# Ledger of designs, part 450: VH-VL binders against q0aze0

Target 1, 268 residues: q0aze0
Amino acid sequence: MKIILVNNRFKENTEKKAQEIAGQLSALNVEVIIDNGLDEPYAGTVDFIMVLGGDGTMLRAARRYGQRAIPVLGVNMGTVGFLSNIEINELAEYLPLILREEYSLEARMMLEVAVFQQQSLLTRVFCLNELLLRSNSPRMLSFALEISGQKLEPYRGDGLIVSTTTGSTAYSLSAGGPIADPQLDAFIVTPVASHIINKRPLVVSPEREISLHLLEEREAIIGIDGQIKMDFGAENRVLIKRAPHPLLMVNLKAKPFFTSIDRSLQRQ
Below, E stands for the ipSAE of ESMFold2; O stands for the ipSAE of OpenDDE; V2 stands for 0.75 times the mean of E and O plus 0.25 times the DockQ between their complexes.

## First folded at step 19 (VH-VL)

Design NN50 (framework fv_ragifilimab)
Fold by ESMFold2-Fast, scan of step 19:
Structure NN50 (fold): chain C 268 residues (1-268), chain A 122 residues (1-122), chain B 113 residues (1-113)
Amino acid sequence: as target 1 above (268 residues)
Amino acid sequence: QVQLVQSGAEVKKPGASVKVSCKGSGYTFTGYWMYWVRQAPGQGLEWIGVINPDSGGTKYNQKFKDRATMTVDKSISTAYMELSRLRSDDTAVYYCARGREYETYLGYFDLWGQGTLVTVSS
Amino acid sequence: DIVMTQSPDSLAVSLGERATINCKSSQSVLYDYDNKNYLTWYQQKPGQPPKLLIYWASYRESGVPDRFSGSGSGTDFTLTISSLQAEDVAVYHCQQYYNYPLTFGQGTKLEIK
């Protein structure tokens, strides 16, 4: 059995815990690969991925490994979040279940984002939460949104978010988007400070293709899962569609989504 | 080991072109963005452009866009930067550099080539 | 373009003493979405390429001695060497990766006093 431990390089305690857990697993004859989230992901076959940290570490793991159809378990390291299933102090209790593969999987859709420079593909990335288009200056953006070839009236404002249902509780929520059941597959399209009063968040089929481009030369950026920042100008176009594979999240214990989000929204 | 190895020093006449190569080894070549940076003698560092070795997609510093061309040959894990219509003020050490974070468009660099001195003189 | 300005241009410090190098950006390199400063520090010895020391303003690259640290946020950044060693003689460069074009400071030459 091979397990990848993904840790947060920016949290020294998390790095030390990853080394301790790796030693424990090795003693049980489990081969362990440590992934710090920066270096090249392990290219070989693995059986399981354990993510040690908060939601940010999980987003990194999803981008790196989410398309491989490998079970991914989020282990909370003392930060509150939505993407972990167990706490670090519970790991020893659940480890026998992990090693016997006695758990259920929840499929979470991902986005495939293709960014073009003029007519040439610049990059293709996957993400679990969202793509954010935003102005990088005090000037508002003017941009075009197409959904499956249907051209909407131009948008004016600070930007737009294209989110998965998993991402509905991330930046889309802050911008006024709806809370969506993560078991649903859908794109949520949320405008950011729209100057056009009747632009509302849209919930659309995940089978649709979404494209964005600027209508005026402006300084803009594309943000992916809050971790990747790319310049976006009038020469650029982005295409967003459902990724080929969902992230397979491990469920070892019940974590009721609606009760959790309700409590989070009531906290100061 | 993980390394970038560049082609050797070049001496060119004004108006000529130069093509510098950069071979990566010890890592997945297509998984990291490749950047080109130059340094004139006694001066600071200046960014030229970046290429995604997987797609071949490029982004250039506007200062160099009309003269620089970046390409890759995936089969030999090699990136190239060609600078045309050379001037005396193009005399510099040219570096290739690997983006630190796997498959991210973030321009900070952990691995640098040894540098290629390009001298432009009449 | 974001202009990066380092100070001082040159600095002489005795072995074992503290060295500080400053870097100022013409606009903030703090991204409010991820709350990170898009700033790096490199060490460059004569005849060699730059070597990554610090990234995200304050995180030390693996293998870099503990005496090197980075601090600051937004527009004002500092590289500190707590106890200068002979091998630390080099030119130090800051760089922003918040916006393209990528830009570097002019460099600070660190010498033994």
Scores: ipSAE 0.777, ipTM 0.893, lowest interface PAE 1.1, mean pLDDT 91

Design NN51 (framework fv_ragifilimab)
Fold by ESMFold2-Fast, scan of step 19:
Structure NN51 (fold): chain C 268 residues (1-268), chain A 122 residues (1-122), chain B 113 residues (1-113)
Amino acid sequence: as target 1 above (268 residues)
Amino acid sequence: QVQLVQSGAEVKKPGASVKVSCKGSGYTFTGYWMYWVRQAPGQGLEWIGVINPDSGGTKYNQKFKDRATMTVDKSISTAYMELSRLRSDDTAVYYCARGREYETYLGYFDLWGQGTLVTVSS
Amino acid sequence: DIVMTQSPDSLAVSLGERATINCKSSQSVLYDYDNKNYLTWYQQKPGQPPKLLIYWASYRESGVPDRFSGSGSGTDFTLTISSLQAEDVAVYHCQQYYKTPLTFGQGTKLEIK
């Protein structure tokens, strides 16, 4: 068995912990590749991906490896999050189940984001939570939203979020979007500080293709999963659709989504 | 060994064009953004543009958009930057550089070519 | 365009002493969505290309000695060399990557006193 250990080298003692876990796995005849996120993704075949960290590390792992149909387990190291399944102090307990492949997989949809410069493809990236379009100045944006070729009335405001259901508890929630069951496949389209009173979040089929472009020359940006930033001007267009493969998240223990989110929202 | 190797020094007359090459080795060439930066004698660094070697898509500094053309040949892991209608103030060392942030062109450079001196004189 | 201004233009420091170089951006390069400063520092020795030292304002590149550190946020950034060594004689450049066009400071020339 070959496992990739994904860690964040900028988090306290995570590199040391990754080395310790790699040693334990090697003692069990498991080949380990450590990925700290800075070098290019490991290109070889691998059987399992273990992500050591918080939600941010999981989002990076999803973008690096999510399209390869490899089981990915989130192991929390410190901060509370929604993308981890077990805590680091539980790893020893669950390791035998991992090695015997005694777990279930939850498929989580991802976004495929194609960014165009003029009429040419500039780049294509994947994400697990969301794409954010927002103004990079005090001036509001005027922009066009098209859903499967249907042109909606122009949006005016600070921006827009196109989110997966997994991303419903991330930035979309902060902007007033709905909480979605992550087992559902859907795009959630949430306005950011809209200047139009009746602009509500939309929940649309993941088979839809969503496009965004500016209607006026403005300085704007697009952000992906809170970790990638790109300029967005009148010469740019974004096409968003369902990624070819979902992220396969490992489920080793029950984590009741609705009671967890309800408890989180009740706290001060 | 991860490296970027550029073509040799060029001497050009005003009005001519120059094309500088940059060959990558030791890494996945199409996995990283390629930037072009110049440095005039005794001056600071100036960004010319960036190309995605995978898509061929480009973004230029507006100052150079009418004269600079960036291209790639994926089959030989080589990027090119052509600058036309040269003037004496285009005399500079031209560098290619690899972006560490492979998912965006808003990045910083962890690997640099050795530089190509382009001298424009009559 | 974001204008990057370094100070001083040149600096002479004795071996073993602390060297401090400043970089100021004409607008904030702190992105509130990810809470990161889009600022990096390079070292350039005569006849050589620049070499990455510090990225994201404070993270030290692998292989760069511990005496180099970066600090600051928003518009004001500092590169510190805690105990100057002879091999540190170079021009130091800051760069922002918050938005295009990518821009650099004018450079600070560091010499041994």
Scores: ipSAE 0.843, ipTM 0.909, lowest interface PAE 0.6, mean pLDDT 91

Design NN52 (framework fv_ragifilimab)
Fold by ESMFold2-Fast, scan of step 19:
Structure NN52 (fold): chain C 268 residues (1-268), chain A 122 residues (1-122), chain B 113 residues (1-113)
Amino acid sequence: as target 1 above (268 residues)
Amino acid sequence: QVQLVQSGAEVKKPGASVKVSCKGSGYTFTGYWMYWVRQAPGQGLEWIGVINPDSGGTKYNQKFKDRATMTVDKSISTAYMELSRLRSDDTAVYYCARGREYETYLGYFDLWGQGTLVTVSS
Amino acid sequence: DIVMTQSPDSLAVSLGERATINCKSSQSVLYDYDNKNYLTWYQQKPGQPPKLLIYWASYRESGVPDRFSGSGSGTDFTLTISSLQAEDVAVYHCQQYYHTPLTFGQGTKLEIK
């Protein structure tokens, strides 16, 4: 068995903890690859991915490895969040189940984001939560939204979020989007501070293709999962569709989504 | 060994073109953005552009857009930067550099080529 | 374009003493979505390409001695060398990667007094 340990390079002592866990796994004849985010993603075949950290570390792991159809387990290291399944101090308890493949999987849809520079593909990125289009200046954006070739009336405002259901509790929520059961597959399209009073969040089929481009010469930004930034100008277009593979999240113990989100909203 | 190796020094006349190569080794060439930066003698660093070796997609500094062309040959892990219609003020050391952040071109550089001196004189 | 200005243009510091180099951006390079400063520092010795020292304003590159540190946020950034060594004689460059075009400061030449 070969396992990738993903850790957060920006958190103190996570590298040492990853090495400790790697030692424990090696004693059980498990080959371990440590991914601290500084090197390229491991290209070889692996059986399991263990993510050590909070939601941010899971989002990074999902972008790096989520398209490989490999089980991914979130192991929380003291940070509150929605994407981890067990705590680090529970790992020893659950490790035998991991090694015997005694767990269930939850499929979480991902976005495939293709960014074009003029008429050419610049880059393709996958994400678990959302793509954000936002103004980089005091000026409002004027932009076009197409859904499966259907041109909507122009948008005017600060921007737009295209989110997965997993991302419904992230930036989309802050912008007024609905809370969605992450077991459902859908795109959630949420306007950011729209100047047009009747622009509502849209919940659309995950089989839809969404395209965005600017209608005026403005400086804008594309943001992905709260971690990646790209410039967006009138020469750019973005195309968003369902990623070929969902992230396969490991479920070793029940975590009540609705009571967890309810508590989080009460604390804010 | 992880490294970027550039082609040798060039002397060109005004109006000519120069093409600098940059060969990557010891890492997955298509996994990282490749940037081109120049430095005139005694001056600061100036960004020319960036290419995604996987897609071939490019983004240029507007100052160089009409004269610079970046390409890649994936089969030999080599990037190229061609600068046309050379002027005397194009005299500089030209560097290729690998971006640490592989998911975006808004990045910083963890690996640099040794540099290629291009001298433009009559 | 985001203009990067370093100060001073050059400085001389005695061995073992603290060296401080400043970098100012014409607009904020702090991104509120990820709460990161898109600012990096390079060291360049004569005849050599630049070498990565500090990234994301304050994170030290692997292999860089702990006497090097980066600080600051938004528009004002500082590179500090707590106890200057002879090998630290170089030109230091700051770079923003918040928006294209990517831009660099003019460089600060550090010499031994």
Scores: ipSAE 0.842, ipTM 0.909, lowest interface PAE 0.6, mean pLDDT 91

Design NN53 (framework fv_ragifilimab; at its last look DockQ between E and O 0.93; V2 from the best seeds 0.88)
Fold by ESMFold2, look of step 20:
Structure NN53 (fold): chain C 268 residues (1-268), chain A 122 residues (1-122), chain B 113 residues (1-113)
Amino acid sequence: as target 1 above (268 residues)
Amino acid sequence: QVQLVQSGAEVKKPGASVKVSCKGSGYTFTGYWMYWVRQAPGQGLEWIGVINPDSGGTKYNQKFKDRATMTVDKSISTAYMELSRLRSDDTAVYYCARGREYETYLGYFDLWGQGTLVTVSS
Amino acid sequence: DIVMTQSPDSLAVSLGERATINCKSSQSVLYDYDNKNYLTWYQQKPGQPPKLLIYWASYRESGVPDRFSGSGSGTDFTLTISSLQAEDVAVYHCQQYYSIPLTFGQGTKLEIK
């Protein structure tokens, strides 16, 4: 059995713990690849991905490995978030179940984000929570949103969030979007400080394609999962689709979403 | 083993073009943004542009956009930068560099080529 | 365009003493959503390409000696060499990657006094 251990190099505790866990797994004849975020993603075949850390580390793991249809387990080492399943001090208890593959999987929709320069593809990035378009100056943006070729009335304001249901409890919530059941597949389109009175959040079928571009030259940024930043100008367009594969999250310990909403949101 | 190897020095006359190559080895060539940076004798570093070797998509420093062309040949893990309408003040060492950050072109460089001296003289 | 200004242009420091190089950006390079400073330091020895020392303003690259450290935030950044060694004679560059065009400071030449 071959496992990728994902940790955050910037948190010293996770790096030391990753080495410790790798030693324990090696003693059980499990081959371990450590991914601390600095090297390219491991390209070979693996059976399981274990993420040591909070939601931020899970977001990076999802972007790197989520399209490979490999089970991913979130192991919390700090404050409890929305994406961890077990605590680090419980790992020894659950390890036999992991090795016997006695767990269930929950699929979480991801976004595929294609960024264009003029009409040419610049890059493609995957996303678990959201794409943010926002102003990078004191001026508000004027921008166009198209949904499956349907052109909506222009937006004016600070920006727009296109979120998954998993991302509904992240930036989208702070901008006034709904909390969504993460087992649903949908886009949630949430305006940020809109000056257009009828621009309410939209819940959109995952089969739609969403397109964004600026209507006036302005300095803007696109942000992905709050961790990836790109410049966005009048020469750019973004196309957003459901990613080909969902993130396959491992469930070892029951974590009822609805009864834990208030506690999980107190994280921040 | 992990390295960027550039083409050799060039001497050109004003008005000519030069094409510098950069071959990546020991890593996944298409997984990293490739940058071009130059350094005139005794001067600082100047960014020319960046190319995504997977898509071929480019972003240029506005100063060079009319004269510089970046391309890649994925089959041989090689990037190219061509600078046209050369002037004597284009005399510089031209570097290719690999960005550490996979997912964005807003990055810093953990691997540099050895540099290619381009001399432009009448 | 974000202009990067280094000071001093050149610096002479005795072996074993502390060397300090400053870099100032014309606008903040701190991104509010990830709380990171998009600022990097390079070392460049004669006839060689630059070598990465510090990224995200304060994180030391693997294999870089502990005597190198970076600090600062927003617009003002510092590279410190706590105890100068003979091998540290080089030109040092800061670079911002907050927005394109990517820009460098003019460089600081460090010599042994």
Scores: ipSAE 0.822, ipTM 0.906, lowest interface PAE 0.9, mean pLDDT 91
Fold by OpenDDE, look of step 20:
Structure NN53 (fold): chain C 268 residues (1-268), chain A 122 residues (1-122), chain B 113 residues (1-113)
Amino acid sequence: as target 1 above (268 residues)
Amino acid sequence: QVQLVQSGAEVKKPGASVKVSCKGSGYTFTGYWMYWVRQAPGQGLEWIGVINPDSGGTKYNQKFKDRATMTVDKSISTAYMELSRLRSDDTAVYYCARGREYETYLGYFDLWGQGTLVTVSS
Amino acid sequence: DIVMTQSPDSLAVSLGERATINCKSSQSVLYDYDNKNYLTWYQQKPGQPPKLLIYWASYRESGVPDRFSGSGSGTDFTLTISSLQAEDVAVYHCQQYYSIPLTFGQGTKLEIK
């Protein structure tokens, strides 16, 4: 068996723990690759991904490895979040199950975000939570939102979030978006401080495509999962689709999503 | 070994064009943004542009938008930067550099080529 | 465009002493979304390309000695060499990657006094 341990280099405790766990796994004749986020994603075949840290680390792992259909386990290391399944102190207990591949998987829809420069593809990113388009100034943006070729009225506001249901408890929630069942596949389109006071979030079929572009020459910013930043101007377009592959999240321990929402949200 | 190897020094006349190559090795060429930066003698560094070796997408410094062309040949892990309508103030060492942040073009550079001196003189 | 201004242009410091180089951006390079400063420092020796020293304003690149440190936030940043060594003689550059175009400071030449 080969396992990738994903940690955050900037979090010393996760680095130390990764080394420790790597040693333990090696002692069990498991091949281990440690990914702290600075090196290339491991290109070889692996059987399992263990994410050590919080939601941020999971998001990074999802972007790096999610398209490879590898089971991904979130191991929380003292943070509050929605993407971890077990606690670090529980790892020893569940390790035998992991090694025997006795666990269930939960498929989580990801976004495929394509950013264009003029008519040329600039970059494509798969992400688990959301894409954010927002103004880079105190001024409101004016931009076009198109869903499956249907052009909505020009949007004016600070920005817009396109989120997965997984991402519904992230920035979208802070912007007034609905909490969505993570077992549901859908886009959540949440306005950020819309000029229209009562502009409501949209729940959109994952079969649809979402397109964004500015209607004026202003500077905006694209944010992805709260970790990736890009400039966005009049020369850019964004196309958002459902990713062709979901993230396969390992479910070792039952975690009641809806009954834990209040507890988790109060701690954020 | 992870490295970027650039083409040799060039001497050009004003009005001519120069094309500098940069070959990456030891890493996944298409996984990292490739940047071009130049440095005039005794001066600071100046960003020319960036290219996504996978998609071919580019962003240019407006100063060079009409004169610089970045391309890639993925089959040989090589990036190219062509600068046209050369003038004396284009005399500089031109560097290719790999971006550390592979998910965005807003990045810093962890790997540099050895540089290519381009001299423009009548 | 974000203008990067280093100070001083040149600096002479005795061996074993602290060297301090400042870099100022014309606008903030702190992004509130991820709470990161999009600022990096390079070391460049004669005839060589720049070498990455510090990224995200305060994180030291692997292999870089502990005597190098980066600090600051927003518009004001500092590269510090706690105890100058002979091999530290070089030109140092700051660079912002907050927005396009990417821009560099004019460089600071560090010499031994």
Scores: ipSAE 0.907, ipTM 0.944, lowest interface PAE 0.5, mean pLDDT 95
Fold by ESMFold2-Fast, scan of step 19:
Structure NN53 (fold): chain C 268 residues (1-268), chain A 122 residues (1-122), chain B 113 residues (1-113)
Amino acid sequence: as target 1 above (268 residues)
Amino acid sequence: QVQLVQSGAEVKKPGASVKVSCKGSGYTFTGYWMYWVRQAPGQGLEWIGVINPDSGGTKYNQKFKDRATMTVDKSISTAYMELSRLRSDDTAVYYCARGREYETYLGYFDLWGQGTLVTVSS
Amino acid sequence: DIVMTQSPDSLAVSLGERATINCKSSQSVLYDYDNKNYLTWYQQKPGQPPKLLIYWASYRESGVPDRFSGSGSGTDFTLTISSLQAEDVAVYHCQQYYSIPLTFGQGTKLEIK
């Protein structure tokens, strides 16, 4: 068995904890690769991915490895979040189940984001939560949204979010989007501070393609999972579709989504 | 050994073109953005552009857009930057550099080529 | 374009003493969505390419001595060398990567008194 340990390169003592866990796994005849985020993703065959950290570390791991159809377990290290399944102090208890492959998998859809410079592909990025288009100045954006070739009436406002169902509780929620069952596959399209009062969040089939481009020269940015930034101008277009593979999240412990989010919203 | 190796020094006349190469080794060449930066003698660093070696997609500093062309040959892990219609003020050391942040072109550079001196004189 | 201005242009510091180099951006390079400062510092010795020292304003690159530290947020940034060593003689450059075009400060030349 070969396991990748993904840790947060910017948090104090995470390297030490990753080394401790790697030592424990090696003592159990498990080959361990540590991914601290500074080097390129491990290219070899891997049986399991263990993410040590909060939701941000999981989002990074999902972008690096989510398309490989490898089981990914979120292990919380003291940060409250929605993408971890067990706490670090519970790892020893659950490790025998991991090694015997006695767990269930929950498939979480991902986005494939293709960014174009004029007519040429600039880059492709995958994400678990959302693509954000927003103004990088006090000025409102004017932009076009197309869904599978259907051109909607122009949008005017601060921006737009195209989210997965997993991302429904992230930035889309803050912008007024619906809470979605993460077991559903759908795009959630949520306007950010729309000038047009009847622009509502849309729930769209994951088989559709969504494209965005600016209708006027403005300073805008694309944000991905709250961690990646790119400039976006009138010469750019973005195409969003469902990624080829979902992230396979390991379920070792029941995590009741709706009661957890309900409790979180009462505290919010 | 992770490294970027550039082509040797060039002397060109005004109006000519120069093409600098940059060969990457010891890492997945298509996994990182490649940037081009220049430095005139005794001056600061100036960004020219960036290319995604995987897609071939490019973004240029507007100052260089009409004269610079960045390309990649993936089969030999080599990036190229061609600057046309050279002027005397294009005299500089030209660097290729690898971006640490591989998911965006808004990046900083963890690996640099040794530099290529291009001298433009009549 | 975001303009990066370093101060001073040159600095002479005695061995073992503290060196401080400043970098100002013409607009904030702190991004609200990810709460990061898109700023980095490089060291450049004569005849060599720049070498990464500090990234994301305050994170020290692997292999860089502990005497180097970065601080600041938004528009005002500082590179500090707590106890100058002979090998630290170099030109230091700050860079923003908040937006295109990527821009650098003019450089600060550090010399030993």
Scores: ipSAE 0.850, ipTM 0.917, lowest interface PAE 0.7, mean pLDDT 91
ESMFold2 (binder alone), look of step 20: mean pLDDT 95; pTM 0.963

Design NN54 (framework fv_ragifilimab)
Fold by ESMFold2-Fast, scan of step 19:
Structure NN54 (fold): chain C 268 residues (1-268), chain A 122 residues (1-122), chain B 113 residues (1-113)
Amino acid sequence: as target 1 above (268 residues)
Amino acid sequence: QVQLVQSGAEVKKPGASVKVSCKGSGYTFTGYWMYWVRQAPGQGLEWIGVINPDSGGTKYNQKFKDRATMTVDKSISTAYMELSRLRSDDTAVYYCARGREYETYLGYFDLWGQGTLVTVSS
Amino acid sequence: DIVMTQSPDSLAVSLGERATINCKSSQSVLYDYDNKNYLTWYQQKPGQPPKLLIYWASYRESGVPDRFSGSGSGTDFTLTISSLQAEDVAVYHCQQYYSKPLTFGQGTKLEIK
């Protein structure tokens, strides 16, 4: 068995724990690859991915490895989050189940984001939470939104979010989007500070293709999962669709989504 | 060994074109963005453009868009930067550099080629 | 374009003493979506390409001695060498990657006094 341990090198306790866990797994004849996020993703085949950290580390792991259809387990280090399944102090208890493959998998849809420079593909990235289109200056954007070839009335405002249902509790929520059951597959399209009063969040089929481009010369950015930033100008177009594979999240322990989000909203 | 190796020094007349090569080894060539940066004698660094070696997609500094062309040959893990209509003020050391952040073209550089001196004189 | 201004243009520091180099951007390079400063520092010795020292304003590149540190946020950034060694004689450059075009400071030449 070969396992990737994904950690955040800039969080001291996750680096130390990754080394400790790697030693424990090696003692059980498990081959371990450590991915601290600084080098390219491991290109070889693996059987399991263990993410040590918070939601941010899970988002990075999902972008790196989510399309490989490999089980991914989130192990929390103490920061409250939605993408981890067990706590680090529970790992020893659950490790035998992991090695025997005694767990269930929950499929979470991902986005495929293709950015074009004029007519040529510039880059393709995947994300678990959302794509953000936003102004990079105090000036508002004017942009076109197309859903499966249907051209909507132009948007004017600070930007737009295209989110997965997993991302419904991330930036889309902050922008006024709905809370969605992560078991559902859908795109959530949420305006950011629209100057057109009646622009509402849209919930659309995950089979639809969404495209965005600027209608006037402005400085804008494309943001991915709260972690990546890319320039976006009038000569760029972005195409968003359902990624070929969902992220396969490991369930070792029941995690009650609705009571967790309800408590989170009451505390705010 | 992870490295970028560039072609040798060039001497060109004004109006000519120069094409600099940059061969990557020891890493997945198509997994990282490739940037081109130049440095005139005694001057600071100046960004020319960036190419995705996987897609061939490019973004240029507007200053160089009319004269610079970046290409890649994946079969030999080599990137190229051609600069046309050379002037004396194009005399500089030209560098290729690998972007650390593989998911974006807004990058910083963890690996640099050794540099190629291009001298433009009559 | 974001203009990067370094100060001083040159400085001489005695061996073992602290060296401080400043970099100012014409607009903020701190992005609220990811809460990161899009600022990096390079060291360049004569006849050599630049070498990465500090990225994301404060993270030290692997293999770089711990006497090097980066600090600052938004528009004002500092590179500090806590105890200057002879091999630290070089030109130091800051770079922003917040927006295109990517831009660099003019460089600060560090010499032994």
Scores: ipSAE 0.846, ipTM 0.915, lowest interface PAE 0.8, mean pLDDT 91

